# VHH binders against o26223: the designs that were tried, part 2

Target 1, 191 residues: o26223
Amino acid sequence: MKLLWTSQHIKVTVHIDGKVSKMDVLEAIKTRRSIRKYQDREVPEELIDKILDAAMCGPSAVDERPWHFIVVRNREMLEKIPEVHPYGAMVKDAPVAIIVCCDSSLEKIPGFWVQDCSIASQNILLAAHSLGLGAVWTGVYPLEDRVEGIRRLFSIPEHVIPFSVIPLGYPAENPGTRDLFDPDRIHLEKW

## First folded at step 1 (VHH)

Design f40
Fold by OpenDDE, second read of step 2:
Structure f40 (fold): chain B 191 residues (1-191), chain A 124 residues (1-124)
Amino acid sequence: as target 1 above (191 residues)
Amino acid sequence: QGQLVESGGGLVQPGGSLRLSCADAGRIFSTYAMAWYRQAPGKERELVARIYSGGSTNYADFVKGRFTISRDNAKSTLYLQMNSLKPEDTAMYYCARSDHTEGFYLSDSGMDYWGQGTRVTVSA
C-alpha cells in the first residue's frame, strides 16, 4: 500500500485581516531543514522567548519537565563550542545557541529524560523554523567527550546533563525540501 | 532588497483567463514565501493566494478553485493563473514576498516586499 503523501495535502492556515499568520504544524514539520549557515543578523529576544516557550510545551514522563536551557549569545563562548563539539562548527557562525540540559534531580522515572529533552529540542527546531529562523540539532548526549566538554565550558553542575546544542539564526542557505516518507518503514499489524 | 515586478495584467471578458507573473530579482527566491494580493477601487488590499517555500498553498475564499498560484524557483518567478474571471476580480494585483526564510510568522499581511502591481480588468 503505497501511501502517496503528496505535499499537496498540507493546508497551511493563513490568517488574513491583521491576524498573526502562523505556519501550519504539518508544514513546519515537512519543510524544516537543518540550517548550518546564518546571516549576519541578530535574533530578537522575542523570538527566542517564543522558541523557549514552545520548548517547554512538550510532554514529559510523569510531567517531570527536567529540561533547562542555556541561551548563549556571547561570541567568545559560541566560538569555543566547536572546540569541544566536533560537529558544532556552525555554532561559531550563529548569533545565538540554545543548550538543552537535563536536571537529573527532577527526574521522576530514570532514563526518560532523554525523550523529554529530545521533544524539547525538536520543538525548538520546529518553532524556530515557523518563525523564519534556521537551526540544527547538534547532539551532545550521549557522547561523553561532548557532554564533559560542554559541561566544563559552561560550568554545568554534575547533576545537570547537557543534551543538545542548537545554533539559531536567520538562514543563509536553502537546502530545499525533502521527501522522507518511506513506505518500507511502515508495518501493518505485525512486522 | 529585491525588486518585484508584476506583469500579465490586462482587459478580459467575463469567463476569460489571465496569467500573472512576478519576477523577483532580489534574494534566494526559493527560501521565501510569496503571495498575490489585490486591491479593487475603494476597497482594502486583500490576499488572493500564498505559496510557501515548501510549495504549500493557500487561497482566499473567493478564489473557489479558479486561481492557481505557483512558483518557478529556477526562474525566480511567481505566477497566478486566473481562470473563470469575474467582474468582481477587477483590481490591481500585487506580488509580495516575505522577509522570513522558510518559515512564516508575521503580524500583519505577512509580507514585507511588494511590487508595483499589474492591473486586471474584467468587463464585458
Scores: ipSAE 0.005, ipTM 0.247, lowest interface PAE 12.4, mean pLDDT 86

## First folded at step 3 (VHH)

Design i19
Fold by ESMFold2-Fast, scan of step 3:
Structure i19 (fold): chain B 191 residues (1-191), chain A 123 residues (1-123)
Amino acid sequence: as target 1 above (191 residues)
Amino acid sequence: EVQLVESGGGVVQPGGSLRLSCAASGFTFSSYALYWYRQAAGIERELIASITSGGSTNYVDSVKGRFTISRDNSENTMYLQMNSLRAEDTGLYYCAAEYSDTWYGSEPLNDYWGQGTLVTVSS
């Protein structure tokens, strides 16, 4: 144990694939893409911690912050996700997945937890991308069969709702980008 | 207007080969994931092969090692090279496209579909 490594005043440099991540926020938003192919390479726990820290920094309705996260690294569990999520085939090949959940006991405003968990999910995708990782949001809520399947697989209690499954890894594909800016969707002063 | 047009189907003997093509227009092809589906008589349409915008491929076990999916972004065309064809490979083959940055699933759901091309494997 080295005490200097735990100091709040100590900065560490993160190197990802031999590169320091220097992506600005706008670049991260515009260049993030769903990544479904991953290198056979473990994601360090420190990067998952940074991603989850970012996930919890989103705005939340009446600051209810109902999100909970399950970090899945167990290969057998990752391989079972496609059995309960028909479009989650890529999860079995990921080194890690994050399940975003809502603890309904923390809900202060009915229904807004969906937006809260959407914000947390997007922050996970953006943070992963900024750290040189690839990720994809696979939808769970509001599809009853997926919700129930994931709940049973991970022993999630009834008051907790699984919202999304997000596999993550070092990317083994580059899907490119496209410019989706549409000025016809912008209305000045009035509709 | 989006269009996907399949070609290359036909009648072939067991053990033969065919190459299917799916020509695309009306969208930024290079940004889309592309899929081959097969519909055989009396069974539901099934996904048999996929290729992401980044070139990553996936296959169902029944065609693995025999079929190869590929894409040519310069020609806006996706291909399915089918080798060692079996009678069970007979069916209508459909191409489909979906923007790769979807979160509902990896299969096309609000998708662009071709009209289908018939492959018949018989002696």
Scores: ipSAE 0.130, ipTM 0.530, lowest interface PAE 3.1, mean pLDDT 84

Design i20
Fold by ESMFold2, look of step 7:
Structure i20 (fold): chain B 191 residues (1-191), chain A 123 residues (1-123)
Amino acid sequence: as target 1 above (191 residues)
Amino acid sequence: EVQLVESGGGVVQPGGSLRLSCAASGFTFSSYALYWYRQAAGIERELIASITSGGSTNYVDSVKGRFTISRDNSENTMYLQMNSLRAEDTGLYYCAAEYSDTYYGSEPLNDYWGQGTLVTVSS
């Protein structure tokens, strides 16, 4: 069975009767790790479409949905990203990166776009993980030099703010799981 | 320069005990989560214990009840107390630290490893 998604690509399909194994959502959240080493293997467009569909499913302030995404596969462009992010060398080794951006003309409530784009960015990480891919969120906003560098490199207009760069690919490392639960961070009824 | 230096490895008999140390420098130790990994010959590194900045601990099932991870933020040192050692605990033990990679997390500087200390459990 085929399912038509809300996307710019009408041919994007999801097979619900196929043998695609689904990861439990709590498992995905608990086992997702930042992956910085990738196989020399292309990521199919269909998986990128699924990831971006998931990114757009997040809530946003008053449903403003301020996000835009730039999909970068060009080797020359990927290799230039470290010029504005000197410790972001792993991005050049990824088969693809997604740049999460805010179009400030879509804001309905000033200042909530950061939360909105953070939700979209985390959804990208979880969706990639659930599809057998590895990803890492590299921070752009609020670091001015990174914002301006990425804007210049990808010809992003002044009213559009690059928020994050997320390289992804089939993982070439397995850092294992961590238990980060800290009960001292939980406060009942008051601080 | 970031450094993690393991020490305390050695040769022990089955059932024995050993305490490993990981001395850290070059970063704000108290703000990092810390990890012990082990690597047996020919096998990928395995996470065995972790401790958060707030002191919450977790262990893989094979070491629960036998190993205790701890940290001393005033000495920038993490420890692994290893009791009731078994032959299968033999391997190279690494400490690791990770800073939040969602803010600066695209860089190798958020993925620090020591050089390892060897633990051999034999009769």
Scores: ipSAE 0.007, ipTM 0.201, lowest interface PAE 9.1, mean pLDDT 83
Fold by OpenDDE, look of step 7:
Order: C-alpha cells, then sequence, then structure tokens
Structure i20 (fold): chain B 191 residues (1-191), chain A 123 residues (1-123)
C-alpha cells in the first residue's frame, strides 16, 4: 500500500541536489515579485546566511551599518507576528522570517538609517529570489503600532527600531513578472 | 558522499515498541522530505510514513495512530516510533530522502535510500 499524494499544481523550479541556478543581478531585479505563499519546506541555514550576507553588503550612510537582523524560525513566534502586524498574515505560513532592525546607537548621521535598512531589506528580497526563494517586504516602520508590537514580541530594546519583517520560503505561487518601466518618470537634465 | 543509515530494528513481540533511526550525511538534511518504507517478504516495498522538510507528516492507514515519524535537523536524523507492533509490521524498513516537494508529483522519486533495518514482530 502506498500513500496517496494530492498533487499541488505549484510551478516551482526545484534544482537537483539543492543546486540553485545563478541569476544575474538585472534578472533578479526584473523578475522579483512579492511572494506571500510558501511551501511547507524549510529554508536551509546556508541560504539564510547567504541572504544575510547580501543584506550586509549594501551601502549605508558614512558606512554606519546600523542594521541588525532577527532570524525567526520558531513557529509560535511566526504565528504571533500577524497579531501585531495586520498585513503580515503570510508570516505565519513562512518557514522563516527576517526582522530587519536599526540600532540607533550605531547611527552616525540621524535619519539615514531608514535608507540603510531599506537597502538591506531590498537586498534580502533580491538575494532570496536569486536563490529560488520567495519573500515579501512587510513594512513595520514607521507605523508605531507595528513597531511597538514587534518590539514587544521580540523584546527588542528601545534603542533598536524594528524596520521590516520579511518572511521567506520556497514559493507556492508564481505571480509572473511585470513591466514597470515608465518613461514618463524620467526627466532629462531638468524636470 | 550521501549516506542514509537505518538502525533500531530487531525482534519484538506483538504489542511491543521499537524506535527506528535514520542517520543522514552528505546532503542538506533540512531541505529534504524524508520517508519510511517497508518491505515484507514477498511483497513490494510500500511507503508508510513521510515528513516534509517543513515537518508535516503523513501515514498510511495501517500505521496511523501507532507510528510516529519525526526528524531532528540538528542531528540529521529521522525517527520512526513504532508502537503496538503487529506481525504484519514485520519487514525491512528503509529510509529515503527527496529534495523535491512531494506535492508536485503523484509519488516521491526518492533521491537517496538507506540499506534498511529489519523489524521482526513475532511471539
Amino acid sequence: as target 1 above (191 residues)
Amino acid sequence: EVQLVESGGGVVQPGGSLRLSCAASGFTFSSYALYWYRQAAGIERELIASITSGGSTNYVDSVKGRFTISRDNSENTMYLQMNSLRAEDTGLYYCAAEYSDTYYGSEPLNDYWGQGTLVTVSS
């Protein structure tokens, strides 16, 4: 007797032996989509490491590198995130989430940390995509209720500001690609 | 080199319990779905339990409520707790691993196999 499996019609590129095809940077940028559905599949630590490495490779104001990352794999914690983040429902379905934070004590110039953490967050998304994962940027900052919710939930000290929650997983959806190029947004020499 | 090594088999009386282990090496264990198969004498190998890389489990009806599959990614080991063993549970038990999601196909392809451990349920 064999188990009967219900096949899910999910078109996901699975590489043999865990090999991931390399994606060039432009391809990664152009084809990246927010992924909010994930397979019941764990993300290898090696991939998370690569993603975090990428997250730390972005520029920051005067090289202040104010970012910290909380890697969340605990199911209970993942399930609690939506309680404080109304638009973070998908986080409970992800095998892992990265919370990008700013340590304000590391700021060298006030205010640029938002840009710094944004760059880090985007690099997480791109890296994840290039590695065959799906991710979505769920904004925390600057919404105070979300900031404080995440802070409380993860016992984040006051000088550290949660910025984004990024669930990650093998994608269980394929939203396709978009052409977002708009020449009307390009101005030559002057507005 | 990829290895799956089953252990824990033996002779047990009906109603008894055994815990099988499958020690894995040579691949990213946490990324693989894992399976227990068994093969009784003169019968084709059958899939009896599975656990996804996410921890979801499935069982054939004949072992439901008696067997529990689990995994420890920190130890690269899969387990099969076997309770209330029956004579019909006798067989060679195999561990298998598959990288691909089991939900994409009608049945697992199973990338890697162990050599098996013998379970004998006899009075």
Scores: ipSAE 0.005, ipTM 0.247, lowest interface PAE 12.5, mean pLDDT 88

Design j26
Fold by OpenDDE, look of step 7:
Structure j26 (fold): chain B 191 residues (1-191), chain A 126 residues (1-126)
Amino acid sequence: as target 1 above (191 residues)
Amino acid sequence: QVQLQESGGGLVQPGGSLRLSCAASGFTFDDYAMSWVRQAPGEGREWVSSISWNSGSIYYADSVKGRFTIARDNVKNTLYLLMDSLKSDDTAVYYCAKAYSETFLTSYEHYGMDVWGQGTQVTVSS
């Protein structure tokens, strides 16, 4: 049975005016792009709350929910993040960043926290996009220099591991559309 | 097509100076951070320096800090590396690289850069 996969070019519409995008989950997933340029515009607290709510709705291993979130709006702190995060330069230009962390004391099964925090991080990105914001996942873990840098900067306890830094803002760029569907990566019943 | 072309390399004595240039074309130069990366014979690539689109942020590897100066001319679409107090250990092929976006590149050059020049040879020898 030959699965005919049709690639659809989805036009990404980014709402730059701060309006909440009414899109379904598939549209959100398919049209989300990493945004690294932001408007000089504050993000309302209400939107951050919604994003964090979404972040906490993801599954976790045995429902361990090991995640914590640091919301950073202080300009000085945002400007310091690039000093310890080599690919976090855009953070200084964002009105807000969310740092996703793992509390290791909450782990029920060792090692699954990476998946848990990844899911939380992805939900942040999708929620942000659906709300008309742009965001980008900047990886912290497992790079030791970044982990320790962020740890020191935010006085994060030793048992808590910073995982990702996600700057957010109203987008000042439109990277366009992409098609990443690859039918060769799909195997039916067996490899 | 995005292109980067390095120039200015050569043979110099220890303690000498060189000025590298990188001519950029095929993209909006002032939208991107730029970097210098070098590779010595038999060694891996080593990040040297990065500069943001507006020169507002500048970073150096510890090995070159205080000796090298990165600069850019956005009108001429040119990246520069001024190298003073050159040492034998500075011998390498020097590459100009375009960042995907503004970045503070250090040891992860393969991730943050999407376009590279052909490189220019710098040899420091007595």
Scores: ipSAE 0.000, ipTM 0.257, lowest interface PAE 13.1, mean pLDDT 87
Fold by ESMFold2, look of step 7:
Structure j26 (fold): chain B 191 residues (1-191), chain A 126 residues (1-126)
Amino acid sequence: as target 1 above (191 residues)
Amino acid sequence: QVQLQESGGGLVQPGGSLRLSCAASGFTFDDYAMSWVRQAPGEGREWVSSISWNSGSIYYADSVKGRFTIARDNVKNTLYLLMDSLKSDDTAVYYCAKAYSETFLTSYEHYGMDVWGQGTQVTVSS
């Protein structure tokens, strides 16, 4: 029965890889919401690879590309993140988290790494959304206690700066979309 | 223009079965999640089931779990709902709905549906 086979899911991910959602970029930006509740469902490595590929496509100051990423799936480690990150409680419930870091030895122009890692972090959020996943950016930098806590927990060297922790998984909530356009924020020619 | 057309409704006895179909046109069907939503007379719309673009994620309302099966055929651009063990409480107009994106697929919700069909009547009466 062909219809029954369709309901049994693909045994290999080839169809997923070839037909990954082709969400319009404006749709992705408009509809992405912070997701803090996740299904008890594993995220395939192929999706993480696609997300990290997208993260590295962002522009960076003078093409310095200062970013590094730590992929965390270990339950014990995920459960420890809230101990050093007071607003990261949802991380313990995620099947996976990505830590976005700056390697300061790659920095070509001082201070722009924050913008660079912010761009990579936002690309992670948008790519996850386009693949049917939910994610949220939890801030680490510039809060020194969070930076040092995460650095300690993951043995991050002194010249590498943890910037954000992004838990992700299949969503278990839908907060809906928002209309946030505010024309008063738009200034023509000058302030 | 996105169009969804449901068919396959009818009158059945309790315990009976029906198969609903939804023909889709005007968009790339296999880029979007799809849902079934129903509306009984005098009630609001109630989410029934959702399926991701590749059938990798499937969700059912508690009221239909184990009795209904959602499926899709991305070659024929058709969404299906196989309804077994029908009860009088299943009497409703059943609508096919297109999601705005896969990210809106959750259990018990129909948030993020942007196009709806005209519906097909299912009546279960003793």
Scores: ipSAE 0.000, ipTM 0.120, lowest interface PAE 16.3, mean pLDDT 83

Design n26
Fold by ESMFold2, look of step 4:
Structure n26 (fold): chain B 191 residues (1-191), chain A 125 residues (1-125)
Amino acid sequence: as target 1 above (191 residues)
Amino acid sequence: QVQLQESGGGLVQAGGSLRLSCTTSGLTFSTYAFSWFRQAPGEEREFVGAISYSGGSTDYADSVKGRFTISRDNAKNTFYLQMNSLKTEDTAVYYCAAQDHTESWYLSDRGYDYWGQGTQVTVSS
């Protein structure tokens, strides 16, 4: 069965020309879905580099950029995440995960790091989607048991706060597109 | 204590319709995403559909798309599965499940905090 899968392997195109753009930004935002099933296929390092570059392009409070990222490919470590993160079961099936963290020593305005790391996390999801990958944001902060568990598992220091765990891979499912626009959520001038 | 209770199951003829309800208590309904799963005898539990905590997003398994509709009523702390054009292959025990604090949901049964006890749906030919 493994040999049949590997014989169907799709060639990975390298970004030689620098002009490859498959997806408009509005399309990416509208079509991104949480993906929890992944192909048995490695994610090239250059794609992870592009995703992390995109993660760091987000705005942050007074440009504080408090984010740090742990890239996890080790199978043993990926399989341990569900032991401390009960809703991260799909992480064990992903070829790679990114842990988004806040380094509190980089904070310039207390407390805005949550927004900063949320922006970086969303950029990871959008960039992965634009590159033909699927991902899902699994929440860590502010759940204290999850924060402590992830910190212990990855030897994260006390001043660094794990925010989210984002497994990624080539998708093995297609949940489809949703129409979520609700004009009743739009308020002109006042509530 | 959190409780989820399915109701509305029963026997229907193929081509018919049935509406399942999942009534919840002991949780803050508006913060939960909800899903329906089903399990036929000897099979694994399979995803049927989901609705986000806001009610703005729904998703369905390919096998039920266009026939089943999920909705929620926050005033009644209840969510629903409207099943139309039923087939004998839809025969199963149907379970409702809840997950806190997320716009996402899982297609597998592993990521859910709370489960109902199930209600039998039998579709006769």
Scores: ipSAE 0.000, ipTM 0.108, lowest interface PAE 18.1, mean pLDDT 84
Fold by OpenDDE, look of step 7:
Structure n26 (fold): chain B 191 residues (1-191), chain A 125 residues (1-125)
Amino acid sequence: as target 1 above (191 residues)
Amino acid sequence: QVQLQESGGGLVQAGGSLRLSCTTSGLTFSTYAFSWFRQAPGEEREFVGAISYSGGSTDYADSVKGRFTISRDNAKNTFYLQMNSLKTEDTAVYYCAAQDHTESWYLSDRGYDYWGQGTQVTVSS
């Protein structure tokens, strides 16, 4: 899949209520919510490209960048994902899903790939939100049954580990705003 | 049988206030998110606002933000729409809706489990 999108400054134009608004990074982080209901509307390939570009911009351990991405639009495949992923029911309703994977052969230091793929996954969520889409992180790794299920379903080789499934679409729900700030989780200088 | 019933509608002057109530029966009130919608003549039904099952989260259409407030009283199986600084463009039939959902709600009038019959709100100039 030749990603035609060259790294130009992603003007994050969020069409909220028909108005083009630029969402800054803090706004994207603070207002992002998991979206599990989607409109019957296709997601343009251009947006997926932008999201994948963002996914690859995160840091990784010693710059190992172990991530691979499977973009799934096939309805039959989307409908099969919930069969092997019990908490992925919403995937069948999404127009597209991204499966984030780790290629273990790209690891330079063992074990950091989980962090790397997590960063990539979070960037997908933030980018999606900034573009006016909704998404949710459905965990695959480290649950063996889910890992193997996704592996078999998508013929993923043994050295590649499926990490997350992220359905995407235009949101059909609003979960409202949440204040997640907890000062009790902040320790100054010492625990 | 589940029932939602709106009350409190009527005629009010621009700049005035009105409080709508939606009384529910036949459902477990505490597990539902609730929304208000409105429909003006010749227009599509539009989202006005919502409140989560816990009451800890609310959302409003941009057109009513800062003027309208939604609240709920679990003891009375009733939720409310306080409308302040009313405008002529707020004239519509207002509907209450219920969704068995804890954290989120539909932005469209699709997907809700139950609906009220609606109450007329008319704002005069």
Scores: ipSAE 0.166, ipTM 0.610, lowest interface PAE 1.4, mean pLDDT 90

## First folded at step 6 (VHH)

Design s51
Fold by ESMFold2, look of step 7:
Structure s51 (fold): chain B 191 residues (1-191), chain A 123 residues (1-123)
Amino acid sequence: as target 1 above (191 residues)
Amino acid sequence: EVQLVESGGGVVQPGGSLRLSCAASGFTFSDYALYWYRQAAGIERELIASITSGGSTYYVDSVKGRFTISRDNSENTMYLQMNSLRAEDTGLYYCAAEYSDTFYGSEPLFDYWGQGTLVTVSS
C-alpha cells in the first residue's frame, strides 16, 4: 500500500533564522505528544520567543488577554519545582520551563481566565512541537497547595494565579501518534 | 527522498556485542540530531540513545555504560555499539533523524524511520 499526503490548508508559518519553516497545522495537532524526557541541550532564546508569540495569538474572552509568562532557565529554580509541585518531577530535567499565569487585574469578564490560559498553554505545546521541541503541560491550578507553592517559589503576587508549568526541551523520547477519533462522541443536531 | 537504512542486527548470546549502523541519504546529515529507538514485542518504540549534530550524547538509564552512539558525518552514518547485551535488549532497532540542533529557519521537521534491524539476545 502507498500512502499519499496532500494538504491545501493554511500552513503554520514560523520564522527560524530568516527562513520560513512550515508544518501542516492538522499534522501538528495530530502528532503532538506529551514529552517528559529531554536531551541535555540548550533551547535558544529565539525559539522561546516564537513559542510565546504563538501563546499570545490565542483568542480570549472579550480580548482580555489575561496571561503572563515566566521563563525559567535557572537550574536551581528548576530543581526546586518538584518540592512544591510533585507531579512536575520531570521539570528538574528540562533546560527551560514556562509558567503560565493569569493576572486577575486584566480580566474583563470574570471566570473565563481558565479557558484563556488553557488556550495559551495548548498553543505553547503546538508551537514547541512545530519547532522540534517536546513539552508537557503539568497542572497547577486548581490545586491550591500547588498554586501557593509555585507562587511562593517565584514571588508571584496574590492577584496573579499560576495556572500551569510547561517544561520543554529537545525530546529524548518519541511516543508516536495516537488514533483518538471516536465517532460516538459526535452528535448531529441533538444529543 | 529521505532514506534511513539500519543494518548490523543478528543473534547473540547474553554478554555479547553487536554494532548497528544507520546509513542516511536525502538531507544534510551534519545538521540533524540522530536517534536510536528499540521496540520489544508488544511495547511502543522507546528512545534508547541520541546524538546531536555537535556530538553530544544521551542514553536512557537501562543502556548507559553498555551502549555507545556515534556518528560519521563524512559517511552519513550513525552507529550504535552495543556491549554486555541482555535478554531485555531483544527487539527491533530503528534509527530516526530530526532537524532539531538549532531552529533557525532552514527546514521543516521530519519524522523518518527505517524498516528496523532485529537484535535477538538468547541463550
Scores: ipSAE 0.000, ipTM 0.096, lowest interface PAE 20.1, mean pLDDT 82
Fold by OpenDDE, look of step 8:
Structure s51 (fold): chain B 191 residues (1-191), chain A 123 residues (1-123)
Amino acid sequence: as target 1 above (191 residues)
Amino acid sequence: EVQLVESGGGVVQPGGSLRLSCAASGFTFSDYALYWYRQAAGIERELIASITSGGSTYYVDSVKGRFTISRDNSENTMYLQMNSLRAEDTGLYYCAAEYSDTFYGSEPLFDYWGQGTLVTVSS
């Protein structure tokens, strides 16, 4: 059965009018795009709380849940992030950013914290999108210069590792959707 | 075939101006963050400016106030307006592109690079 995935152009109607468009999880996943342009509009705390709740709902290795989150709204701090993260230029234009961190003291199995924080980061992106916000994942770990830069900027203790910086805001762009389905990446029973 | 082609380099006197272009083809230009790098003789390549798919810009300190990065998605072209050029700006200037959903932004991980255009600032 060749699943003819008709590329239905799911027009992500980003309802700019603050109506929390309820989208199902598959829609959120399929229509999510990195957003790097934001409106001059504050993100309500209630939305951030929902996003952070979602961030903490993902699985983690042996339920270690090593993640911490720094919520940054201070304009001066947002403007400084690009100085230590050259690929995070959009952060200065966002009303808020979430820094995902790992507390290494919570790690139970070495190395899985990267997966844990990745899941948390992705949940942030999906939750933001489902709430009518735009976000983008800017990588910090494992690049040492960015890790140290963010650490110094936010006075992050040595045992805590900054993992990602995720600016968020109401989107001021609509990059559309893309079809990423690749049947060649699917193997049945064996490779 | 994906291509990035830099142009606009040349020889200028200190205080002069140049406008570099990077023409892109073979990919969805609007979905990419774009970068200008330069490499001086005997020095490692350095990032000097970037513009995201959303239009946010970054400049290294040494070019702030002098250089302006821009993009025209309708023409699949990125620009670098270079004013008040200095001898230290001499080098080979490269264009790079990174897909919008790439989150590890790093020189070795860029999807595409141009061949570079030479800028020489000399009296």
Scores: ipSAE 0.328, ipTM 0.721, lowest interface PAE 1.5, mean pLDDT 89

